# VHH binders against IgGFc-binding protein (FCGBP): the designs that were tried, part 2

Target 1, 184 residues: IgGFc-binding protein (FCGBP), of Homo sapiens (Human) (q9y6r7r2070to2253)
Amino acid sequence: AECQAWGDPHYVTLDGHRFNFQGTCEYLLSAPCHGPPLGAENFTVTVANEHRGSQAVSYTRSVTLQIYNHSLTLSARWPRKLQVDGVFVTLPFQLDSLLHAHLSGADVVVTTTSGLSLAFDGDSFVRLRVPAAYAGSLCGLCGNYNQDPADDLKAVGGKPAGWQVGGAQGCGECVSKPCPSPCT

## First folded at step 1 (VHH)

Design a8 (framework vhh_8h63_2)
Fold by ESMFold2-Fast, scan of step 1:
Structure a8 (fold): chain B 184 residues (1-184), chain A 118 residues (1-118)
Amino acid sequence: as target 1 above (184 residues)
Amino acid sequence: ELQLVESGGGLVQAGGSLTVSCAASGLTFSEYAMGWSRQAPGKERELVAGITWGGSTYYADTVKGRFTISRDNAKNTLYLQMNSLKPEDTAMYYCAARYSDFYEYDYWGQGTQVTVSG
């Protein structure tokens, strides 16, 4: 199943639930809540948002995938580029036989041998595809992947703001307001 | 419209405990994220604890392990249980509320003074 975040931003969870949220901090997009299923890799996807021109809406600043003990970051500041552990790499990029990253039109696409896929157009559209093996085990803005869209945001606060995991100093809300960690 | 009224402040000796409370009126308390901030003379205001409407909590490193934030939605009341108090905890303590979108509504109380002597 696929989770999407696009525009100012609009979200579609892994279970197909639709919602809008105007946060400007860093949020958990998806991660296993109680460890990954047997045989599946652990991962964490976070999204960082910002204001652009208008204070009324937020936009994706960056999206980060943590997997295989590495951190991969895609940023609107550097379209069509990928950072691995804080260092820009040349695309296409291969991490052993486990992960591949390549350009597809405007998108940088990261795929893993486990079937996890993350794409970002460098502007506003994030797409996360998660293998069926993770069904029922996930937390975050993308929902719990239990095939019931009504339950996607019930964990930890029941609101999109409950998935805040941090933020850059410039986000404001994270610096001066509560920033709870939603996954244990 | 939304009113936040703090109470429970006072003078406590170092190593002691104190609970401050915040009573909310005017809007549906259970729909708000709540927090406690403090300000000592000559210092900037510091967020010390927060709790979402769903119960997730945050604590500043300066108070983690000593302070506990909790809420009672049936009584429209927010609490901060302060244990192992230090002179450095002396400050005016303010209750704050915000709607589910972080910056849509920010409300603050008048504060309650906590003084810790050594």
Scores: ipSAE 0.000, ipTM 0.108, lowest interface PAE 16.7, mean pLDDT 72

Design a9 (framework vhh_8h63_2)
Fold by ESMFold2-Fast, scan of step 1:
Structure a9 (fold): chain B 184 residues (1-184), chain A 120 residues (1-120)
Amino acid sequence: as target 1 above (184 residues)
Amino acid sequence: ELQLVESGGGLVQAGGSLTVSCAASGFTFSSYEMGWSRQAPGKERELVAGISRGGSTYYADTVKGRFTISRDNAKNTLYLQMNSLKPEDTAMYYCAVDTFWSGYYPLDYWGQGTQVTVSG
């Protein structure tokens, strides 16, 4: 299944639930809530949002994948580039036999051998594909992956802002105006 | 059967405009990343414009500000509006779908192309 975040930003969860959310902090996009299923990789994907000239909408500033004890960051600040543990790497990139990253059109695509895939176009479009083995085990803006879109935000009372991570330090700087709640 | 049919190419004078289009069939068009690539004789194929499932666009530096990619999901059609054409834009233009990203098709797929010739 695929979860999407695009534009200003619009979200489509792994179960197909659609919603809009204008937060400017860092948010949990997807991670196993209580550890990964047996035999599956543990991972965490977070997105950091910001204002771009307008306080009415937010945009994706960066997306970070934490996996295999490494941190991989894609950012609108450096389109078509990838940071691994804070250092830029040459694409295509491989981490042993476990993970591969390459350019595909505008996107930087990161794929694991288990089928987890993350792509970012360096501007506004994030796509996350998660293997079926994770069904029912996930938390975050991408939902719980339990085949019921109606309960994807239930864990945070229907409020996407409830997936904020890093407290106030996770909030992106607002170029023209102060960040709206919860980042004020 | 996955099918991409390009049209709208032709001969145009430098400084002119052309719109090429791509009629797609045999797949869920709205679910796929689409793009336009071009290839001039003796050169490698170049991705000139891309559009994501969500509508985000990419342009190669060679065409940025002159070309506009768009999609009409109701008509399963991809467009490339080309303005301020230069002789260097002369190429066969191919509509493409990123099948690796989609996961549903095993090979990269593009149509037969439409020739754009810019004189002048």
Scores: ipSAE 0.000, ipTM 0.099, lowest interface PAE 19.4, mean pLDDT 73

Design e1 (framework vhh_enristomig)
Fold by ESMFold2-Fast, scan of step 1:
Structure e1 (fold): chain B 184 residues (1-184), chain A 120 residues (1-120)
Amino acid sequence: as target 1 above (184 residues)
Amino acid sequence: EVQLLESGGGEVQPGGSLRLSCAASGFTFSSYAISWYRQAPGKQREWVSTISSGGSTNYAESVKGRFTISRDNAKNTLYLQMSSLRAEDTAVYYCAREDYGDYVSYFDYWGQGTLVTVKP
């Protein structure tokens, strides 16, 4: 199944629920809430959003995958590049035969041997593919993956802002594109 | 009254191109995301492409690199430029106004559709 965040941004959960959300902080996109299923990898995906030119909408600034005790970051500030534990790596990249990252058109694509896949175009489009083994075990903006789209945001009362992580630092910034000048 | 009217369909050979149009009326066109969907004979309707009110675009994997969605807000018109057409692209194409209201998405309005036939 695939979860998407794209544009200003529109979300499609793993169960196919569609919504928009204009938050500018960092949010949990997907992670096992109560630990991963037997035999499956533990992971956390977060997205950080920002303003670009207009304060009415937000855009994806960066997406971070935490897996295998490593942190992998893709950002609109450095399109077509990947940071692993805060250091830029040369693509294609391989981590202990467990994880592979490569360029595919505009996307940087990260895949694991278990079939987990994360892609970001460096501008606005994030795609997360999660193996069927995770069905029913996930939390975050991508939903709980229990095959019922009606309950994907139930845990936070229907409010995507309830998935905010990291506090208020970085909220409302214009990092990849300049904000309008406050002076006339 | 909200209306969406598709046009531009027809018969083409494999590898050919067509441009579909969707003329919108009865609402503030520039405020909505608008999508293209298609339905092949005997199959469920499937999503093809969306363009947001801000101009961001997204595509189904099967059409990426071959189709381009665009909009002209001054003319209240949505376009789908299709190239490298395949037999599998044969379908009735619909435009739809997307409503992403309050964490629920549904299709407010559908057009009548325009038939695209890719004939070998």
Scores: ipSAE 0.000, ipTM 0.156, lowest interface PAE 16.2, mean pLDDT 73

Design e10 (framework vhh_enristomig)
Fold by ESMFold2-Fast, scan of step 1:
Structure e10 (fold): chain B 184 residues (1-184), chain A 118 residues (1-118)
Amino acid sequence: as target 1 above (184 residues)
Amino acid sequence: EVQLLESGGGEVQPGGSLRLSCAASGFTFSNYDISWYRQAPGKQREWVSTISSRGSTNYAESVKGRFTISRDNAKNTLYLQMSSLRAEDTAVYYCAAHIYDSEWYNYWGQGTLVTVKP
């Protein structure tokens, strides 16, 4: 199934739930909540958002995949490039036959041998594909992947801001209106 | 005040084409992503397409290859060119702008009805 975050930003969960969220912090996009299914890879995907030009909306600044004890970062600040553990690598890139990264049009695409795939166009569009083996085991903005879109934000009371995992001082949801720190 | 005014809807035969327009006022149109949504009778409103402030486009799978979203920032106008129309495309089409920094604060137009008749 595919989860998307794009533009200013619009989200589509793995179960097809659609919502908008103007947070400017760092948020959990997807990760197993209680450990991965037996035999499946453990991973964490986070997105860091920012203002661009307009203070009324946010955009994806970077997306980070933590897997196989490595950190892979894609960013609007270096389109068409990939950092692995803080170091730029030459594309196409291969990690121990477990993970491959390559350019596809505007996108940098990272894929694993198990079928997990992350793509970012360096501007606004993040796509995460998760194998069916993870159904029902996930948390984050992409939802729980249980084929019921109605409960995709239940773990945070229906509030996407509840998936915040970090962010610079002054980040928050209130970009067009003043809000107290921290913004919610 | 923010206003969005859709036009261009009507009745067409299957396989036909229509061009929808959305005239925007009351905000700096070129700074925002703008979307088309639709609502068929008895169903929830669904997303159709978005165009970013920088011109990147995205489409719902059901309309990909048949619909084209575009914008004219000089005219503060959003367009949706619809081709190869099907009966399931029958809906009221809405223009939406996300002006506020809250996930629930979208400005909506009044909608324009598209009916695809066999």
Scores: ipSAE 0.000, ipTM 0.204, lowest interface PAE 14.8, mean pLDDT 75

Design e11 (framework vhh_enristomig)
Fold by ESMFold2-Fast, scan of step 1:
Structure e11 (fold): chain B 184 residues (1-184), chain A 120 residues (1-120)
Amino acid sequence: as target 1 above (184 residues)
Amino acid sequence: EVQLLESGGGEVQPGGSLRLSCAASGFIFSAYAISWYRQAPGKQREWVSTITYGGSTNYAESVKGRFTISRDNAKNTLYLQMSSLRAEDTAVYYCARSEDFYWGTGMDVWGQGTLVTVKP
């Protein structure tokens, strides 16, 4: 199953639910809510949005995949490039035998041996494919992957903003987890 | 220790030019993208320009065509060549190291800043 975010942005969850959301903070796109299924990889995908024009519309700024104790970031600011733990890498890239990243047209595609795949065109189109082993275990904007699109946002009261996990000052509250202690 | 140190700020008239420098130490400079930010009195800090470790450059729309960012990896130094300066370019200019290279995010090392004043 594939979750999509595109344009200003339009979302299609793993269960096929369609919605629009104009948030400008960092949001949980997908992650196992209560740990991964037995034998499956733990991961977190977050998306950071921004204004590019009118405040009425947001766009994808970056997508980050945290997996295998590494952070992989794809950004609209640097199309066709991949950062691993904050450092740009040469594509194609391989992390041991676990994960491969390569260019496919405009997309940078990151694929794991378990079949998890994240693609970003460096502009507006994010695609996340998640193996069937995760069915029913996921949280985030991409939904819970239980093949019932009607309940994809139920955990946060039907509000996409409930998946906010970060953001700059003035972007909003920490909604899906406690905010860290303030630092001056 | 990891540090960034800016220099080259000063007073110029509108239409003038200045070259800012940022000296890096304590880390592998060539492995990181480095950015210039500025903060005008009473305003929020804003991004000006970034150069990636590979030399690709990006600019804020307000400075495009007037400012040029460059780096010298052998000298661990970042530069900002500013031309056609305007009153609205008056600000303290900061050099910043970014792990993720996004606007205002992932900046983990900041310099102390250098003041640029464009006097009418």
Scores: ipSAE 0.000, ipTM 0.098, lowest interface PAE 19.3, mean pLDDT 72

Design e12 (framework vhh_enristomig)
Fold by ESMFold2-Fast, scan of step 1:
Structure e12 (fold): chain B 184 residues (1-184), chain A 120 residues (1-120)
Amino acid sequence: as target 1 above (184 residues)
Amino acid sequence: EVQLLESGGGEVQPGGSLRLSCAASGFTFSRYAISWYRQAPGKQREWVSTIDSGGSTNYAESVKGRFTISRDNAKNTLYLQMSSLRAEDTAVYYCAAGTYYEDLWEYDYWGQGTLVTVKP
């Protein structure tokens, strides 16, 4: 099943629930809630959002996949590039036989042999595909993957902001001049 | 070397129209959401409108139905078509694109602004 985040950002969960969310912090996009199902790999995907010239809407700044004891980051600040553990790698990239990353048009696509796939166009479109083995075991903005879209945000009381991670330091802020609304 | 240069401001009567332009250089314009903000004399800046890289638009309630934002990626130019102008639309209008954070290059992409005055 596929989960999407696009534009300013619009979300479609693994169960097909649609919602909009304008948070500017870092959020859990998807991860197993209580550990992975037997025989499935553990992973965490987080998304960091920011303002881009408008404080009424937010956009995806970066998406990070943590898997196989490695951290892989895709960012709107370096389109068509991939960081592994904080270091840029050349594409196509392979981590043994477990994980492969390549360019597909504007997208950087990361795939694992277990069937997990993450793509980012370097601007606003994130696509996460999760194997059926994870059905019912996931948490985050992408929902619980239990084939019922009505309960995808139930764990946080229906509020996407409840998936915030990284505390206050996960929130997007201007750097050169601390800027309460708008960034100048 | 990022620059945003607004133009098209001026004085207009209530009910009149103006078209603002924002010429962008020094970055890949087509990949950014670009916004119009305005600041009236003695007041805080307020958001007016945004157009994202895919062409989706959003507007502040006060300008909905009167203003139209558009972009020309081939010319790296953002537009704001303003109609049915009111005295309360009097402000300096700014074009804005992208910001960087502490672990990346520090920069803000804001233009110098263009003044719109609606006078009876």
Scores: ipSAE 0.000, ipTM 0.116, lowest interface PAE 18.5, mean pLDDT 72

Design e13 (framework vhh_enristomig)
Fold by ESMFold2-Fast, scan of step 1:
Structure e13 (fold): chain B 184 residues (1-184), chain A 120 residues (1-120)
Amino acid sequence: as target 1 above (184 residues)
Amino acid sequence: EVQLLESGGGEVQPGGSLRLSCAASGLTFDNYAISWYRQAPGKQREWVSTISSGGYTNYAESVKGRFTISRDNAKNTLYLQMSSLRAEDTAVYYCAVRLYDSYTPEFDYWGQGTLVTVKP
């Protein structure tokens, strides 16, 4: 199943729930917060948002995958490039045959051997594909992956901003005010 | 520094009840999903239950309907009410916070554990 974030931004969870959210902080997109299934990879995907001109809407600034004790970052600040542990790498890239990253048109695509896949076009479109083995074990903006779209935001009382991570330092323009909501 | 301290474990007969507590210091629970895990002798650590910052709860299939997770943010304490206990529930129970914070190298904090023994 695939979770998407695009434009200003529109979200579709792994269970197909659709919503819009204009937060400017860093948010948990997906992770096995209930513990990964036995034999499955532990990972964390976060998305950082920002304003671009208008304060009425936000856009994806970067998306980060934490996996295998490494940090992989894709950003609108460096389209078609990948940072691994803070260092730019040459694409295509391999990590111990466990993880591969390559260019596909405008997208940088990161794929693991288990079938986890993250893609970002360097502008606004994020796609996350998660293997069925994670069903029921996930949390974040992409939902809990329990086959019921009605409860995808229940963990945070129905408020996407409840998935904020990194405190105010993760906010594009909200460093002096409480997040998880945009600073007006 | 962050410290999680579990308590409330002990010995019970099958069908009995126990309430576990987890107290945190150096970390405020308010913004985090908090979980209970357990590890039985000779087995891998397994997830038991999670409660979100908004109060949503989820349970492992093996404990669903028997265990209830709850939190008290004012006391910075997590609870697990265990009922209808079975021999297979015998394990060391751990409190864990999954801190999905890109500015923290460690993504979780674990307590020391509290032993629950269900004797037939």
Scores: ipSAE 0.000, ipTM 0.123, lowest interface PAE 16.6, mean pLDDT 71

Design e14 (framework vhh_enristomig)
Fold by ESMFold2-Fast, scan of step 1:
Structure e14 (fold): chain B 184 residues (1-184), chain A 118 residues (1-118)
Amino acid sequence: as target 1 above (184 residues)
Amino acid sequence: EVQLLESGGGEVQPGGSLRLSCAASGFTFSSYSISWYRQAPGKQREWVSTITEYGSTNYAESVKGRFTISRDNAKNTLYLQMSSLRAEDTAVYYCARTDWLGYSYDYWGQGTLVTVKP
């Protein structure tokens, strides 16, 4: 199953639920809620959003994948480039045969041996593919992957803003309305 | 101040049983998912079981059918009932609170040692 975030931004969860969310902070896109399924890799994907010209809509600024004790960041600030642990790498890239990153058109695509993959076009389109082994174990904006989209946005109060991470410091633009901050 | 305090560990023979407790304070216990983890000497921490704020339970395959996780919200206490214990269950057992997002752990207890000896 695939989860998408695109444009200003439109979201499609792993269970196919569609919604729009104009938050400008950093949000949990997907991660196992209660530890990964036995035999599956642990991971965390976050997205950071910002305003671009208009204060009415937000766009993806960057997406970060934490897996195999490494941090991989893709950003609209450096299209077609990948940072691993804060350092730019040459594409195509291999990490201990567990993870491969390559260019596919405008996208930087990261794939893992476990079947997890992440793609970002350096502008606004994020795609996360998660293998069936994670079904029912996930939290975040991409939903819980239980094949019931009614549960997908359940966080603090059931709102997308409840998945905020990084506090106000993770917000791209908070010029008039404060960033949602459930835990400060 | 958030605190998690495990108790109930000890020595037991293979096939025996133990009940672990985790006493929580400093937060609204009923609003959080709480997990049990264990760590054997020289090994990585291993997830054992989770109970959500809604009462749903999940178990690692290695303990399924032998361990039962439960909670008592009136007492702010988490339990792990362990039966049919094996030498491979020897470890320090920790309770851990999921953060408010439910995807990571922000507080851990000090641990309680369980030793299964023949």
Scores: ipSAE 0.000, ipTM 0.112, lowest interface PAE 16.1, mean pLDDT 73

Design e15 (framework vhh_enristomig)
Fold by ESMFold2-Fast, scan of step 1:
Structure e15 (fold): chain B 184 residues (1-184), chain A 121 residues (1-121)
Amino acid sequence: as target 1 above (184 residues)
Amino acid sequence: EVQLLESGGGEVQPGGSLRLSCAASGFTFSHYEISWYRQAPGKQREWVSTIYSGGRTNYAESVKGRFTISRDNAKNTLYLQMSSLRAEDTAVYYCAKEGFSYTYWDSFDYWGQGTLVTVKP
């Protein structure tokens, strides 16, 4: 299944639930709840959002994938480039046979041999594809991947802001910007 | 398996307009992102525009506001509407399907043969 975040931003979960969310902090997009399924890779995907021009809407600033004890970051601040563990790499990039990254049209696409894929166009469109082995085991803005879109935000009381990670990451001052968590 | 056939190229005057088409077969067209690339004489291929499943679009800075990418899923056809053409837009234009797999790494090797666009003085 595929989870999408695009524009200002609009979200489509792995179960097909559609919603809009204008938070400007860093949020958990997807990760296994309570560890990965037996035999599956552990991973964490987070998105950091920002304002661009208008204070009424937010946009994706960066998306980070943590997998295989490495951190891979894609950002609107450096379109068509990839950072691995804080350093820029030449595309196409390969980490043995486990992980590949390449340019595809506007996107930087990261794929793993386990079937996980992450793409970002360097502007506003994030796509995450997750193998069926993770069905029912995921948390975050992309939902729990249980084929029931009605419960995708249930773990946070229906509020996407409940998936915020860290206090002030991308948030700024809470009283001047929508921020669900204390900003430091 | 995958076939991409470009058409619509030709000669135009500066400031003119032209519409390119790419007929696709061998895959479920509506499910995939399709891109336009171009290659000017003596230069490497450069990305021009991408249209995603569902109609979202992205453009290279040099063509933003002048070119419009669109798709017709019923006809398995991709379009590039080009306006305000400049001499610098002279190139062979290629339609490209992402070789990306949901499960595995794929090479980006699904290209059309190209269609020549010449902007005459």
Scores: ipSAE 0.000, ipTM 0.209, lowest interface PAE 14.4, mean pLDDT 74

Design e16 (framework vhh_enristomig)
Fold by ESMFold2-Fast, scan of step 1:
Structure e16 (fold): chain B 184 residues (1-184), chain A 119 residues (1-119)
Amino acid sequence: as target 1 above (184 residues)
Amino acid sequence: EVQLLESGGGEVQPGGSLRLSCAASGFSFSDYAISWYRQAPGKQREWVSTISGGGSTNYAESVKGRFTISRDNAKNTLYLQMSSLRAEDTAVYYCATPKYSSWYVQDYWGQGTLVTVKP
């Protein structure tokens, strides 16, 4: 199943639920709530948002995948590039034959041998594909993957901001227009 | 209990303007995000714009810069100011609100108001 975040940003959960959310902090996009299913990889995907050209909407600044004890970051600040543990790598990239990253058009695509896939175009479009083995085990903005779209944000009282991670230092970055002080 | 009633639709020439209103009752209006959706002939219903209880706004790319969503919490009324109207804006426009204070799942819908952009 696929979860998407695109534009300013519009979200489509793994269960097909559509919503918009204008947060400017870092948010949990997807992770197993209580550990992964037997035989499945443990992972965490977070997305960090910012203002661009308008304080009324946010855009994806970066998306980070934590897997195999490594951190992989894709960012609008370095389109078509990948950081692994804070260091830029040459694409195509391979990590212990378990994970491969490559360019596909404008996208940097990260894929695991088990079928987990994350893509980012370096501007606004994030795609996360999650194997069926994770059905019912996930939390975050991408939903719980239980085939009921109405449930997707219910665990946090139905509020996307409830998936915020990190501190206030990760919020309110403005890059396209001067922000009023303070920028939030 | 919850009622949403749209008004302000009509026929307009390309490049014209219209202001839609949505009168809300039966709930704590200022606590809820409220959205505009539209459905053009032969197409699926699409999201147009949302405004939070506190006034934060969001817009579909197709209407950004042309439409302005606003609300008057004292009057329990939602507005959509539409300018630079195009033939593709022809649709029935619906006001919608979630059952809970979130704006991504719509549970209550108005009757709709027809906007026709016709040369």
Scores: ipSAE 0.000, ipTM 0.102, lowest interface PAE 17.9, mean pLDDT 71

Design e2 (framework vhh_enristomig)
Fold by ESMFold2-Fast, scan of step 1:
Structure e2 (fold): chain B 184 residues (1-184), chain A 118 residues (1-118)
Amino acid sequence: as target 1 above (184 residues)
Amino acid sequence: EVQLLESGGGEVQPGGSLRLSCAASGFTFSDYYISWYRQAPGKQREWVSTITSGGSTNYAESVKGRFTISRDNAKNTLYLQMSSLRAEDTAVYYCAADWSYEYGLDYWGQGTLVTVKP
């Protein structure tokens, strides 16, 4: 299944639910709520949004994947480039046979041996693909991945994640510090 | 008018320390990523460090463990604390605010010169 964010920005969750969201903070896009399923990798994907001329709408500025104790950042500020732990790397890039990053047209595409895939076009279009092993374990703007679109946007306490902005904690809220308990 | 004004550069000996400041005005400073870049004579401008709106930091490998980026949102000011300086750190240092992708890095400050004497 694939989660998408594009434009000003429009979202499609892993269960196919569509919504729009105009926040300008750094938000949790996807992560296992209480750690990954047995045998699956732990990861966190966050997106940072910005204004582009008008303060009425926002656009994706950067997307960050934290996996294998490393941080990988893709940004509209440096299209077609990838930072790993704050250092630009040459593409194609490989990390310990676990993760590969390469250019595909305008996109920088990061894939893992587990089947997790993240792509960003350096402008506004983010695509995240998550293996079926994570079904029901995920939180964030991409939803729960439980085949129920009505459930996808629930944050802590059952409130839609996309409606909570400016908060320091929780799924789909502005992340000002590391979230101590995502989606609890 | 959007302005970024760097200060704090100067001459130091190897192993010395300097603190750079960047005063920002004309935009909502606390909402944006703010970065330090540098340019040595005859070389291309290179990224040094970034601090997010939420306070998360990242660094170029060449400065990691020696430089610390921080921000004071109440004063609209960005800082770079530089320690264990080496001759290779000699450059003009620039700050840049990432609030408008349309202009890229056009809204840069004038820079501040750091010279590390061998």
Scores: ipSAE 0.000, ipTM 0.108, lowest interface PAE 17.9, mean pLDDT 69

